# VH-VL binders against Toll/interleukin-1 receptor-like protein (TIR), part 16

Target 1, 165 residues: Toll/interleukin-1 receptor-like protein (TIR), of Arabidopsis thaliana (Mouse-ear cress) (q9ssn3)
Amino acid sequence: TKYDVFLSFRGHDTRHNFISFLYKELVRRSIRTFKDDKELENGQRFSPELKSPIEVSRFAVVVVSENYAASSWCLDELVTIMDFEKKGSITVMPIFYGVEPNHVRWQTGVLAEQFKKHASREDPEKVLKWRQALTNFAQLSGDCSGDDDSKLVDKIANEISNKKT
Below, E stands for the ipSAE of ESMFold2; O stands for the ipSAE of OpenDDE; V2 stands for 0.75 times the mean of E and O plus 0.25 times the DockQ between their complexes.

## First folded at step 4 (VH-VL)

Design b48 (from fa10 with heavy chain H99L G101S D102E Y103W; framework fv_fasinumab; at its last look DockQ between E and O 0.05; V2 from the best seeds 0.00; counts 0 for: pae E 13.3 > 2, off the site)
Fold by ESMFold2-Fast, scan of step 4:
Order: C-alpha cells, then structure tokens, then sequence
Structure b48 (fold): chain C 165 residues (1-165), chain A 118 residues (1-118), chain B 107 residues (1-107)
C-alpha cells in the first residue's frame, strides 16, 4: 500500500478547518495520507490519478458534508471507493459532518434538492450508481460531527493508529 | 434487474384480513421506499401509504388509518401490506411500488387481486 | 387532502393527432407532479416526473408542462400503442393523490 489513508471530502463545507486538523494529526502520527482538495480552483479533475491513490490506500476516511453530494467529482470518487470496499481491498470510515446519516442513506433533506438537479442533468444510470454508493456508505458504522472537531479528529486518528498496530 | 414480485390472488369473506407480500429482487429492500396503491375494478388509482424516507416513518392515508399496516422484513427483502376488517368495497388490485418522487426508476409489482365476497 | 381533477375523462383521436390532457390541483403543489400511463391489464408506468421531466426510455412525443395548480400532458403524435388510461399524481404532500384518469382511445 502506498498510502495508509485516503481522505475524501468537500472543502467548502469543513467548518473550522476540520480536514486540515485531521490531516495534520494523521501526518504527525506518521500516517501516510492522501488528501484530494477539489475546492482548489487552480486544479483540474484527474480521475485516473484519483482512482490510483484510492486503489493503493488501506483506509478511506470519507467526510460527507452538506454539499458533498452536490459535487459530481465527490460522488464519482465515492462510487470508486465503495467498489473497492465491496472487494475487500479498502476499509471505509464514514464521517457525517453536519448531516444526518439517514439523509445520506435515502438522499433526503439537503440531498433531495441536489439529486433533483442531478436527475435533470445527468445520465439516469450514473445517478443510480451515485445513490447506491451513498446508501451503501451510510449502512457502514460511522461517526457524526459535533461542536468539538478536536475530539473527533483524535478519535479517527486513534482508530487508524490502533488498526496499523 | 430490479423486480417487485407480489403474492397471488386471494378471496376473503367480509370481516376477514388479508396480507399481501412484495418481494424485492435485484436490489436491497433497505435501499428502496415501498408504497402501496390499489385500484378497484373499472376505477382509478388510490394511494394507501408508504415509507417516507425524509422523516424515516411509514405514512398511511387517513381513509385506511387503523385498518392498514405496512411492514418490511429485511432478512427476506419482502414488504407486506395487511388490511383488516375487509368490506366488499375493498375488492381491488393491490400494487406495491417504489413510488419515490426523486427516483429515476419507478418499479411496480404485477398486482394482487383481492376479492371480498360473501 | 389535495384533490386532483383531470379533463377530459375520455377522448378519441386518430393516429398522428396531438392530444392534451389537463390536471388541476385544489391547492398549489409547485412542480411535484407525475404522469402515469396504464395499459389494460397492466401496472401503471411513469412517463413524467417533476411536472416536465421525461422518464428514461419514454418516447419524446410525450411531454409535460405546468406548475402550481395547472398541468398538462401532451402527446404530440398519437400512436396506436398509446391506447391507455393516463393519471396525474401529486407528491407535494401526504396523502399522495391521483387524478381520476383519462381514457385515450384510437379511432
């Protein structure tokens, strides 16, 4: 494995720099972490590069936030991650950041309007794959965010560190 | 390959109960929102109830509240609709459907004819 | 409950004709409306969702329009296979309700 952890997230949604806190803590513990920040406007979508880091990662920490499902890039990434999870090649750690797990599972709440827009613009088979990935993802045991990002960061880092031992 | 397969036709006496099954294949029941719709002979479609994924609960039409119960067995991927205290006007074809407004695919069972006669 | 009223209750037209079915809601439902086709002896099939979005695999001769309380389903060039009953359905609020149906016959 080239990476211990692959981080999947929507940058604009990370309140108080949650992803930055998590990334720094993982790196401090010598955990090899791939962070793909799609919110950098100077960057271009590189699907082949994205799939390569996922394939060679042991864990995927997926942070689903309010606007994660608004991004076709994030949804394509999740489909790939969940395909590898089904094959047993990666362990997925769900993080629900400011969203209810049931809303992710059923694509309701804020996701309902997002998927209505996807329905009008995207191939129906592609949208079905996105929905299936979110439902399968939400069925996994995960953690929900609260007001204390530091506590959640420590919990995630401890779980990864313990599994590496 | 998603299919909803319903149980066979039934004949019941007034006052009896009927329980119609709807087995999901090619997909997982927990990933679908199942609704029930009936149609009396020569008449239109009538929504009876279904799972509301937004609030995570099953909603029944007021007309059927107290007589209908909709349940799911996730271990067998089967949904059920039980209607009690049957009357002649309950004679209808009963359909299960994934009637979810934001879903691109709308799957329906083949229908189950329930005849209530003395 | 939101009442859905369709007109006409039935119509007869020739192949190639443009036919229009209307649906009125007793209160505003935004664009939360679907149209269903039911052929004799078969389960209903959705043609339109969100008032105007064509369901995948449905011929382009079918179209929907409207918002609020007034909606229409149009078949631009009627085909023999379109012999069926058509139903509008609101999903703005519970209970979901259907129109009474429109029977389309080919002359």
Amino acid sequence: as target 1 above (165 residues)
Amino acid sequence: QVQLVQSGAEVKKPGASVKVSCKVSGYTLTELSIHWVRQAPGKGLEWMGGFDPEDGETIYAQKFQGRVTMTEDTSTDTAYMELTSLRSEDTAVYYCATLYSEWYFDYWGQGTLVTVSS
Amino acid sequence: DIQMTQSPSSLSASAGDRVTITCRASQGISNYLGWYQQKPGKAPKRLIYAASSLQSGVPSRFSGSGSGTEFTLTISSLQPEDLASYYCQQYNSYPYTFGQGTKVEIK
Scores: ipSAE 0.000, ipTM 0.478, lowest interface PAE 16.8, mean pLDDT 83
Fold by OpenDDE, look of step 5:
Structure b48 (fold): chain C 165 residues (1-165), chain A 118 residues (1-118), chain B 107 residues (1-107)
Amino acid sequence: as target 1 above (165 residues)
Amino acid sequence: QVQLVQSGAEVKKPGASVKVSCKVSGYTLTELSIHWVRQAPGKGLEWMGGFDPEDGETIYAQKFQGRVTMTEDTSTDTAYMELTSLRSEDTAVYYCATLYSEWYFDYWGQGTLVTVSS
Amino acid sequence: DIQMTQSPSSLSASAGDRVTITCRASQGISNYLGWYQQKPGKAPKRLIYAASSLQSGVPSRFSGSGSGTEFTLTISSLQPEDLASYYCQQYNSYPYTFGQGTKVEIK
């Protein structure tokens, strides 16, 4: 695999805080990490001619923050990640950052409102796929953010390091 | 596509118990919040209880508490509703459905007629 | 429990008519109100959720309005296939409760 870790996150939420710390620590530990530094709109993140970074990654660290599910781009990415997860080609590591796992699982709380918006704009079948991905994702063993992001970063990095070996 | 397929019609005597099944397909049971609604002949809809995804527990209508049990078998993707101490007033079509409000698609079983007669 | 009072209990109208069904809640339920259509011998089908949001696949002639305690379902132009019973349902709090229903007949 080309990458050890694929980072999935909502840029506006965590790019300049939690994700930056996590990325730094992963790189410090020589963990090959893919992180998109650009907020690309319209889902044109990957060239159709190139393999998705997800496909060539061993782990997917998915950081679901408050506005993660508000982004169709993030949700599409999650669907892709979960598809590969089902195939056993990638290991998903859920990180619930400032959100409750149950809210993600059932699309309640803030996610309920986000999906109201999605329902008004997107194909119903696509919305269902997103919901399914989130539900399945939230059922995986993961971690929740607490009062110390540093500890969470270390925990994630340690888990990756241990699993990589 | 999600489908809910319920067990067949039942005829029971007063005092007996009935257990209706609801098999889920298309999605897994763990992805859905199954609720149960019944409808007496020629009458309206009555909510009996269902799974609350927020609390992760089954909520029962007070009217049926102590007499109804809703369970799920995730290995078979089947939900069950058992109603005990049946009485004639329990004669109704029983539906399993996804009634969680934040799910923008609702799915219903075909209904199970339970007739309670002496 | 929140009581849902639905009116009328029944109505008969001609094809093309504007039909309005009202649902009143015993207490405020915000917009946590759904409308269901049930055709004879069939399971209910949700038409409206969140008081005014049209369920996918539902004809645009159906609309919902209201908030708090007063809600209405409107069929702008009644069609023959709309013959059914209609129910409102609140999901503001447990137990979920339905209106008594409105039977819509086509003349």
Scores: ipSAE 0.013, ipTM 0.588, lowest interface PAE 7.9, mean pLDDT 89
Fold by ESMFold2, look of step 5:
Structure b48 (fold): chain C 165 residues (1-165), chain A 118 residues (1-118), chain B 107 residues (1-107)
Amino acid sequence: as target 1 above (165 residues)
Amino acid sequence: QVQLVQSGAEVKKPGASVKVSCKVSGYTLTELSIHWVRQAPGKGLEWMGGFDPEDGETIYAQKFQGRVTMTEDTSTDTAYMELTSLRSEDTAVYYCATLYSEWYFDYWGQGTLVTVSS
Amino acid sequence: DIQMTQSPSSLSASAGDRVTITCRASQGISNYLGWYQQKPGKAPKRLIYAASSLQSGVPSRFSGSGSGTEFTLTISSLQPEDLASYYCQQYNSYPYTFGQGTKVEIK
């Protein structure tokens, strides 16, 4: 595998805080990490004939923040990640950052309004796949944010280090 | 290849509305972030608004408050810009373009001339 | 709103000349700056994004530089087909804004 970890996140919510700290700690521990910052990497798509970074990663750390599901790019990425998880090709590690897991599972709360907008713009079958990916994602064992981001970063990094060996 | 094809030129009277279409071919509309830019005759370019996929919202320039609506029909891969309460200063070429979040994508429609005259 | 000021407003140059167009932002925009070429009767075409990155298919005689508030588009050897108006555009924050344009003519 080319990467130990694929990081999936919404840049606007987390780029300059939590994700920056998490990425730096993973790199400090020599964990080969792909940080998929769609906004900073100019959103360039990978060619269909080239393997995606998801496909060549052992773990996907997916940080679902308040506006993650507002992004169609993040949702498309999640569908792909969950497809590989279902095949057993990648291990998904959910992180619920500032959101309630049940709101993600059932697309309620702020996600209800986000999905109302998606339903008005997108094909119903595509929206259904997005909802199913979020529901399946939220059923996995994961971590929730709390009072101290540095402790959460350490917990995540420790868990990856233990599973990597 | 990817193309943005706009509806034809229109002549309108003051107070009327216009709805310009922008059909995407060779790609899926929802994979693009469509924005609208206008250019009055002999003048520069002016951004009107567009879809922001990071926020999941359409953002409108304050200058066009309450007069512009931007919509998309995913079944036909067509984006629309409707401008209401037209005035003579709204005479311009209107472009649809990929301006946001897809910096690699540089696609522009051919432009639609809207002329407002009595 | 971030105002973009271009200089010069117009210029006339011979084929083979080096041409420089400058663009100043009223406040910092990092590298969120594009350069567009618009030929008469045509839609704009992007030449440069991220202040200095050349768009695919754009001739290497075009280059961009700068960051923060001051930016430059350079054409190292002007060609007859470069007759156009050129615009800088910031995409750092809404509303997106363009410079007033620079009309380039060939002598």
Scores: ipSAE 0.000, ipTM 0.510, lowest interface PAE 13.3, mean pLDDT 84
ESMFold2 (binder alone), look of step 5: mean pLDDT 90; pTM 0.929

Design b51 (from fa08 with heavy chain T30S L32Y S33A T98R I102F L103W T104S; framework fv_fasinumab)
Fold by ESMFold2-Fast, scan of step 4:
Structure b51 (fold): chain C 165 residues (1-165), chain A 120 residues (1-120), chain B 107 residues (1-107)
Amino acid sequence: as target 1 above (165 residues)
Amino acid sequence: QVQLVQSGAEVKKPGASVKVSCKVSGYTLSEYAIHWVRQAPGKGLEWMGGFDPEDGETIYAQKFQGRVTMTEDTSTDTAYMELTSLRSEDTAVYYCARVYDFWSGYFDYWGQGTLVTVSS
Amino acid sequence: DIQMTQSPSSLSASAGDRVTITCRASQGISNYLGWYQQKPGKAPKRLIYAASSLQSGVPSRFSGSGSGTEFTLTISSLQPEDLASYYCQQYNSYPYTFGQGTKVEIK
């Protein structure tokens, strides 16, 4: 595997604080980490390049925050990650950042309005795939954010370090 | 905490080059992309391009392609924008701006601006 | 290139008035739109990101709405310090583009 960790996240919610701390800690521990910043040239929101890093990663740390599901790119990426998880080729580590896992599982609460908008703009088949990926994702054992981001960062980094060997 | 401080005003003759600097503090330059936006006196904002430290890649607006070069010196946390073959219509205030990320909003912090005047 | 068109180009209103500025993208940009305020002689300051998220420290009288191609910036109760030009900006794709700006003057 080329990467130990693929980080999937919504920059909107977490880049300023949580993701930067997590990324730095993983790199400090010599964990080969791919950080998906969602910056695209030429208007392409889903890059073929994203599939390659996911395919060659051992773990995917997926940080689902309040606006993760508002992003069609994040949702497309999650579909790809969960396809590989189902095949057994990647271990997914769910992180629920400021959201209730049950709301993610059923696309209720903070996700309900986001999915109303998706249903109005996107093909029904695509929306169904996004919903199924979120449901499958939320059924995995994961961690919720709390009062101390640094403890959560350390917990994630320790778990990856321990399982890497 | 976070600040972007640009170099001082410049007066140049047509055909000359200008290199504007943008020193960042309160974070490490390599953490975020720096883009450049200019504004001619009394006119609107015009995006010129940016430098992404993650890949070392640049992207320039077609209008400036071949005349602009954007670089960074991580040892001094300073970004640079060099514009060559200056014309009178290049008279403008040039801003550097930090790209928080593609999702959160484009420009979260701006430099104070550098006035570049091109005249004979 | 994605063209951003603002309306109106300028307006004059009284303190306490509700002001609405619209921005139209020539193609779908989802919610990848920001609004910037530029006071005379100063650098632009972000007000709104992701079409509707208020930047920390920005007064709550400012709000943004819209998605896809139609966007609105609203100032619910105009204040004297709001004298400025306002710009929408899309960051969905390169090249990044700004609207032409709306000049807001206070009577």
Scores: ipSAE 0.000, ipTM 0.467, lowest interface PAE 14.0, mean pLDDT 82

Design b53 (from fa08 with heavy chain E57K T98R I102F L103W T104S; framework fv_fasinumab)
Fold by ESMFold2-Fast, scan of step 4:
Structure b53 (fold): chain C 165 residues (1-165), chain A 120 residues (1-120), chain B 107 residues (1-107)
Amino acid sequence: as target 1 above (165 residues)
Amino acid sequence: QVQLVQSGAEVKKPGASVKVSCKVSGYTLTELSIHWVRQAPGKGLEWMGGFDPEDGKTIYAQKFQGRVTMTEDTSTDTAYMELTSLRSEDTAVYYCARVYDFWSGYFDYWGQGTLVTVSS
Amino acid sequence: DIQMTQSPSSLSASAGDRVTITCRASQGISNYLGWYQQKPGKAPKRLIYAASSLQSGVPSRFSGSGSGTEFTLTISSLQPEDLASYYCQQYNSYPYTFGQGTKVEIK
């Protein structure tokens, strides 16, 4: 494995706050972390590079925020992550950031309008794969954001540190 | 409901600067980004740049880097594109265009265009 | 930069004809490709996004297909109002790039 952690997130929502704090904490603990924004800084939305870092990671921390499911790029990434989770080759850590897990599981709430748009744009089989990935993802035990981002960051970093050892 | 209205035609001398505006209505600039595309007479479309919400920065095509500045005034819902050190090759219709979703580079609404003529 | 090449550069067809325009990307862009229609003296108008998804309000005679590097825009039954230039655009990576355009004229 080349990376301990692959961070999947919607840059629009979390790049300049929660993900920045989490990434810095993981790096401080000598956890080799792939944060996909700058390594794909040319604006690449789907590439072999997305699969390669996922393939060579032990853990995927997936931060599903308000606009995560608005991004076909994020949804394609999640499908790949969940395929590897199914094979047992990666451990997925769900983080629900400002969203209700049940809304993610069933694509309701804010995800309902996002998936209405996806259904009008994309092949039905592709949309079905995205929905299934979100449902499978939300069935995993995860953590929800609350009043204190720093506490959640520490919790995630502690879990990874303990399992890495 | 959604409408992008650009400022009027400009005639400039080589070496001058031009600032084109794009006033949006039917939505707010905080919701979706504006990008700029130009078209020289009889030529095709050329992407100039726009705000990348994932990076939180405005991205410019290399050809325009150092000469172009794209800004937004959210209080008036007006986007601006300023091009400096104008050359005759900059004669073109300049369009503002709205991204279809937060990360997409596909444009669903376009301004009417602003003709900028650079001549001596 | 990803180069987008359209074929043909221009075509003339009769009303009712099936018209096909091809767009080639110099590298893989998955389905991050859109098509625009530009009538003389007007701004471009949205047609298709994600290679094959028809925009709301666009006539059903327009369709798109393809993935990776080869893409096609088809007009199943050309109408006089379809006289325009058509552009493909990749939005897979920066800088976003357009094809050179295909001018469609009606005989």
Scores: ipSAE 0.000, ipTM 0.486, lowest interface PAE 14.5, mean pLDDT 83

Design b57 (from fa08 with heavy chain L32Y D52S D55S E57K; framework fv_fasinumab)
Fold by ESMFold2-Fast, scan of step 4:
Order: structure tokens, then sequence, then C-alpha cells
Structure b57 (fold): chain C 165 residues (1-165), chain A 120 residues (1-120), chain B 107 residues (1-107)
């Protein structure tokens, strides 16, 4: 089935707090939301189902947190999301949660060490695609977390509701 | 240097519980996940479960659902695996294993193993 | 669950021989496969990750290849210290699963 929103996030950083509040608020507003919850016992690193929900979603809310880029699974998902964004089939809403957008854009700060590890283990072309996806993602208009998660949740939900036509 | 040090061998009666510890040295539990793998005498390796940093949850193999609990004490960098309602078929060497550099699914470091013998 | 099947279940070869062990996944796992060596009485040690990447400190006579569903571990020139059981493991999806193991003996 078709979704209004695809939520991409790193469970380690956000599942228990921010993403739970965001998901509940979106559902409460009758926004059809696919939570990419790798909580599923048999979640896969690459999956036809992940491509399918992304493809049939109108918006992708991508929450990049401290350890998002440490996950090759999250990075592969972001590449797919940004490919659909370039085709104009999905609108991406960047959320920078506890991270500086320029660090995401250029893979500096905490991402520098994470990408040093990726470069040591992954194919160079794959790492380049991950870097490009993050750079393109961070160039989009986005929101940063502050001291009030509730206001950020409301802002995201309002933006989706306003564009939902 | 990362090292995983497990608690010593245990002998238990059927129906008892066992709690195996795995102390991480050289780094902290917040940097990677710990998984548990067992091996019955003369048999192969069997994945039991572990913390999934992508989902923020501990995932257990279906076979152990309801009997196993995996926890972590970050203040002492020690992971625990508790198995309840022990059966003779649970006699095995239990290993903890972790991914050091990236929170992914292959195992960079292994503990030395803890032999748990269940006998009546 | 993804089933991992190894062949052969055991083999005996002479020092200097080329040894190959095959691992098959019941569904596509891309390159999310590792190979482990377990010597008698010891914990497993990782030899290969991402199907073909050699773990640092592992002798160059070990190599891995394959992608998708068919994978091979090769020992180009078997040595006495290679007496061990070898396991493949997929880490594409939960639950993580191991092959049944291949016992390598030296004549």
Amino acid sequence: as target 1 above (165 residues)
Amino acid sequence: QVQLVQSGAEVKKPGASVKVSCKVSGYTLTEYSIHWVRQAPGKGLEWMGGFSPESGKTIYAQKFQGRVTMTEDTSTDTAYMELTSLRSEDTAVYYCATVYDILTGYFDYWGQGTLVTVSS
Amino acid sequence: DIQMTQSPSSLSASAGDRVTITCRASQGISNYLGWYQQKPGKAPKRLIYAASSLQSGVPSRFSGSGSGTEFTLTISSLQPEDLASYYCQQYNSYPYTFGQGTKVEIK
C-alpha cells in the first residue's frame, strides 16, 4: 500500500524517544506512515520491500543522528531515497538530530571517523555513493533538533499536512 | 586491543537458570553490539541473539524466545546472557562476540567461551 | 530464516594442496557473508568478511569469493596449522545464520 511518509532513522539513537513521538503524532493526524523500523526480527540490509515503501511514499523524513552514518544499512537506504528524490518522485525532509548539518554535508566531525572505517571495509565506489547521498541530502532545506522535541515534531507534522494535496 | 573475557564454567541441574558474563576490555559497550552464539559438543555454531544498534532493540532467535535475556551494564562494560528453564540440550559452550569498528553483523572479536553443562 | 549450506561436510587433504569449501544461501545475501576458522578447543576467528575481504593478520593463502547465493573459501596451499572447522555466516538479515561447518583434516 501507498504511504504519505517514509521514516528513515537510526534506532540506536532515536527509536525510544524522538522517533516514537514523531511516529505517534503522524499516525494521530491520519498521515499514513511507514516506519523503517529495523526492529523487525528479519529486517534485511538490502531489501526489495524497503525500495517498495520508498517508491510509493510521497515524503521521506530522514532523521540523521550521531550514529546514522555509522550504519551501512542506513546509508544504503539514504542512497535509494536520494535517487528517488532526484527523479522527483519523493520529497525529502532532512532532520539533523544532535548533529551539525555541515558535518553531514562534508562527512566531517563524528562522520570523519565513521567514513574512515567504511573506507577500510567497503568498496570505494560504494563509499563514494554514500558520501554523495549525504552531501545532496544536507544541501536540502532541513531542520535541526534543539531543546524541545515536541516543537520539532509539530513542525514536521505541520509541513507534511500543508503539502498533502 | 579489544578483548572479551567471559565468566567461568557452570554446572546446572535441569530447570535451573544460568547467567554468563562477558567483560569488554580496551573499549566501551556503547561503541558496538554484543551477540551470543552457542555450540553444543561436537556440533556447529548457533546464533542466539544480540543487540541491534540499527533498531535499538535486542533480537532473539525464535528457538530461545521466552527463555533468554541479554543485558548490558555500561558502567562496567559487561554484557550478560541469562538462559532459564535449562534442559540437557542446552549443554554447550556459550560465546559472546562483537563488532568493533562498525555496528554491523559480522563478528570481529570473540570471547573465550563458557562451558555450561546441564546434568541431572 | 536464511539457510546456509556448506559442502563438503568434511575433507582430508595433504600439505600444499589447494582446498575449496562452498557455501550456499537459500536466498540472495549480496556480499554480507563471513568465514570463520575454529581450531579444536578454541573460539572461532574471522578469516573473511564481506565475502572476499581478508581480515588483517590472516595468511594470504586464504581467499574468499562469490556474491548473491554462492560463495567459496579457498586455501591455496594447505598448512598443518589449518586443521580446523570452517564456518560461513550470513549477516544480511536476522536471525544471523551459520553453515553447518566443514571439518578440514591434514593427511
Scores: ipSAE 0.087, ipTM 0.651, lowest interface PAE 5.6, mean pLDDT 85

Design b60 (from fa08 with heavy chain E31D D55S; framework fv_fasinumab)
Fold by ESMFold2-Fast, scan of step 4:
Structure b60 (fold): chain C 165 residues (1-165), chain A 120 residues (1-120), chain B 107 residues (1-107)
Amino acid sequence: as target 1 above (165 residues)
Amino acid sequence: QVQLVQSGAEVKKPGASVKVSCKVSGYTLTDLSIHWVRQAPGKGLEWMGGFDPESGETIYAQKFQGRVTMTEDTSTDTAYMELTSLRSEDTAVYYCATVYDILTGYFDYWGQGTLVTVSS
Amino acid sequence: DIQMTQSPSSLSASAGDRVTITCRASQGISNYLGWYQQKPGKAPKRLIYAASSLQSGVPSRFSGSGSGTEFTLTISSLQPEDLASYYCQQYNSYPYTFGQGTKVEIK
């Protein structure tokens, strides 16, 4: 099925609060949204079906939170999203939720420890692709979380509605 | 287009110090990782040090530790490399370069080089 | 420190020839290796990063291969403008280190 928006996020950080509010608002505006809740995927680190929804989405809203980069699933998904962004087939909207954008761009702050663990466990080429995807992602114009999730949700929904036009 | 423009050639006596500048244009210095590489006449490239984004610290090669300082003035988008206690062996072309491109392939910009000659 | 050794130190070849330069690291560096070209009187320019990834804007005749401790740079069809010195550089760990260089001359 064709989607307007693909939501990429770390469920443990945002599922019950921010993502549920964002999803509800997008649906209310008749924006066809795929919510990729990785907790519902039984045992898979990277699902072949992730490519299908991403491939048929016009926009990707990627919510990078404190533990997004701790998840190899999230990082693999981001690599795929950024590959499609490079081809011009998807428009990526960065959302930095409780993290400093520069920390994402350079893989510093909490990401430094996360990538130290990845480097010890994963193939170096794979880790390099993850770093490249995060750096490319953080160079895009994006929005940061503040003290009001509702206002950020409205801002994102408005940006999608305007760009969809 | 990103450009790195370095200060002009210097002639120094042994024991003096030299401070080479590297002005960034077309991009913000705070978004770049600047490294310094030197090349003695007729010799190969030698890495001196640079900003490490992962640690947020400037790392120096042991050979230069204690004699080199690399600083940045973000208000003027200018990076500096100061080398003290100059010896004749320090005669070289000194380059500033971006190395952020190593991770993403986006940035590979080098200054034109600054010749520092150390002689009596 | 990781020592980088290049072979050969110099070579001379004709336009259209295939040229191969090798680089050996004294310890494993995975794919954290770049290749640089330095033309006479100019600053170096990166050709390859991550051992095999071509830098944007670099002609496709340049390619890199290898992993671990053995790496190669290949120029599939040498052009006159390729007269230069070529350096490998490891960025697996600090301090970053360069090979001694390979001077390529066109006959």
Scores: ipSAE 0.005, ipTM 0.480, lowest interface PAE 14.4, mean pLDDT 83

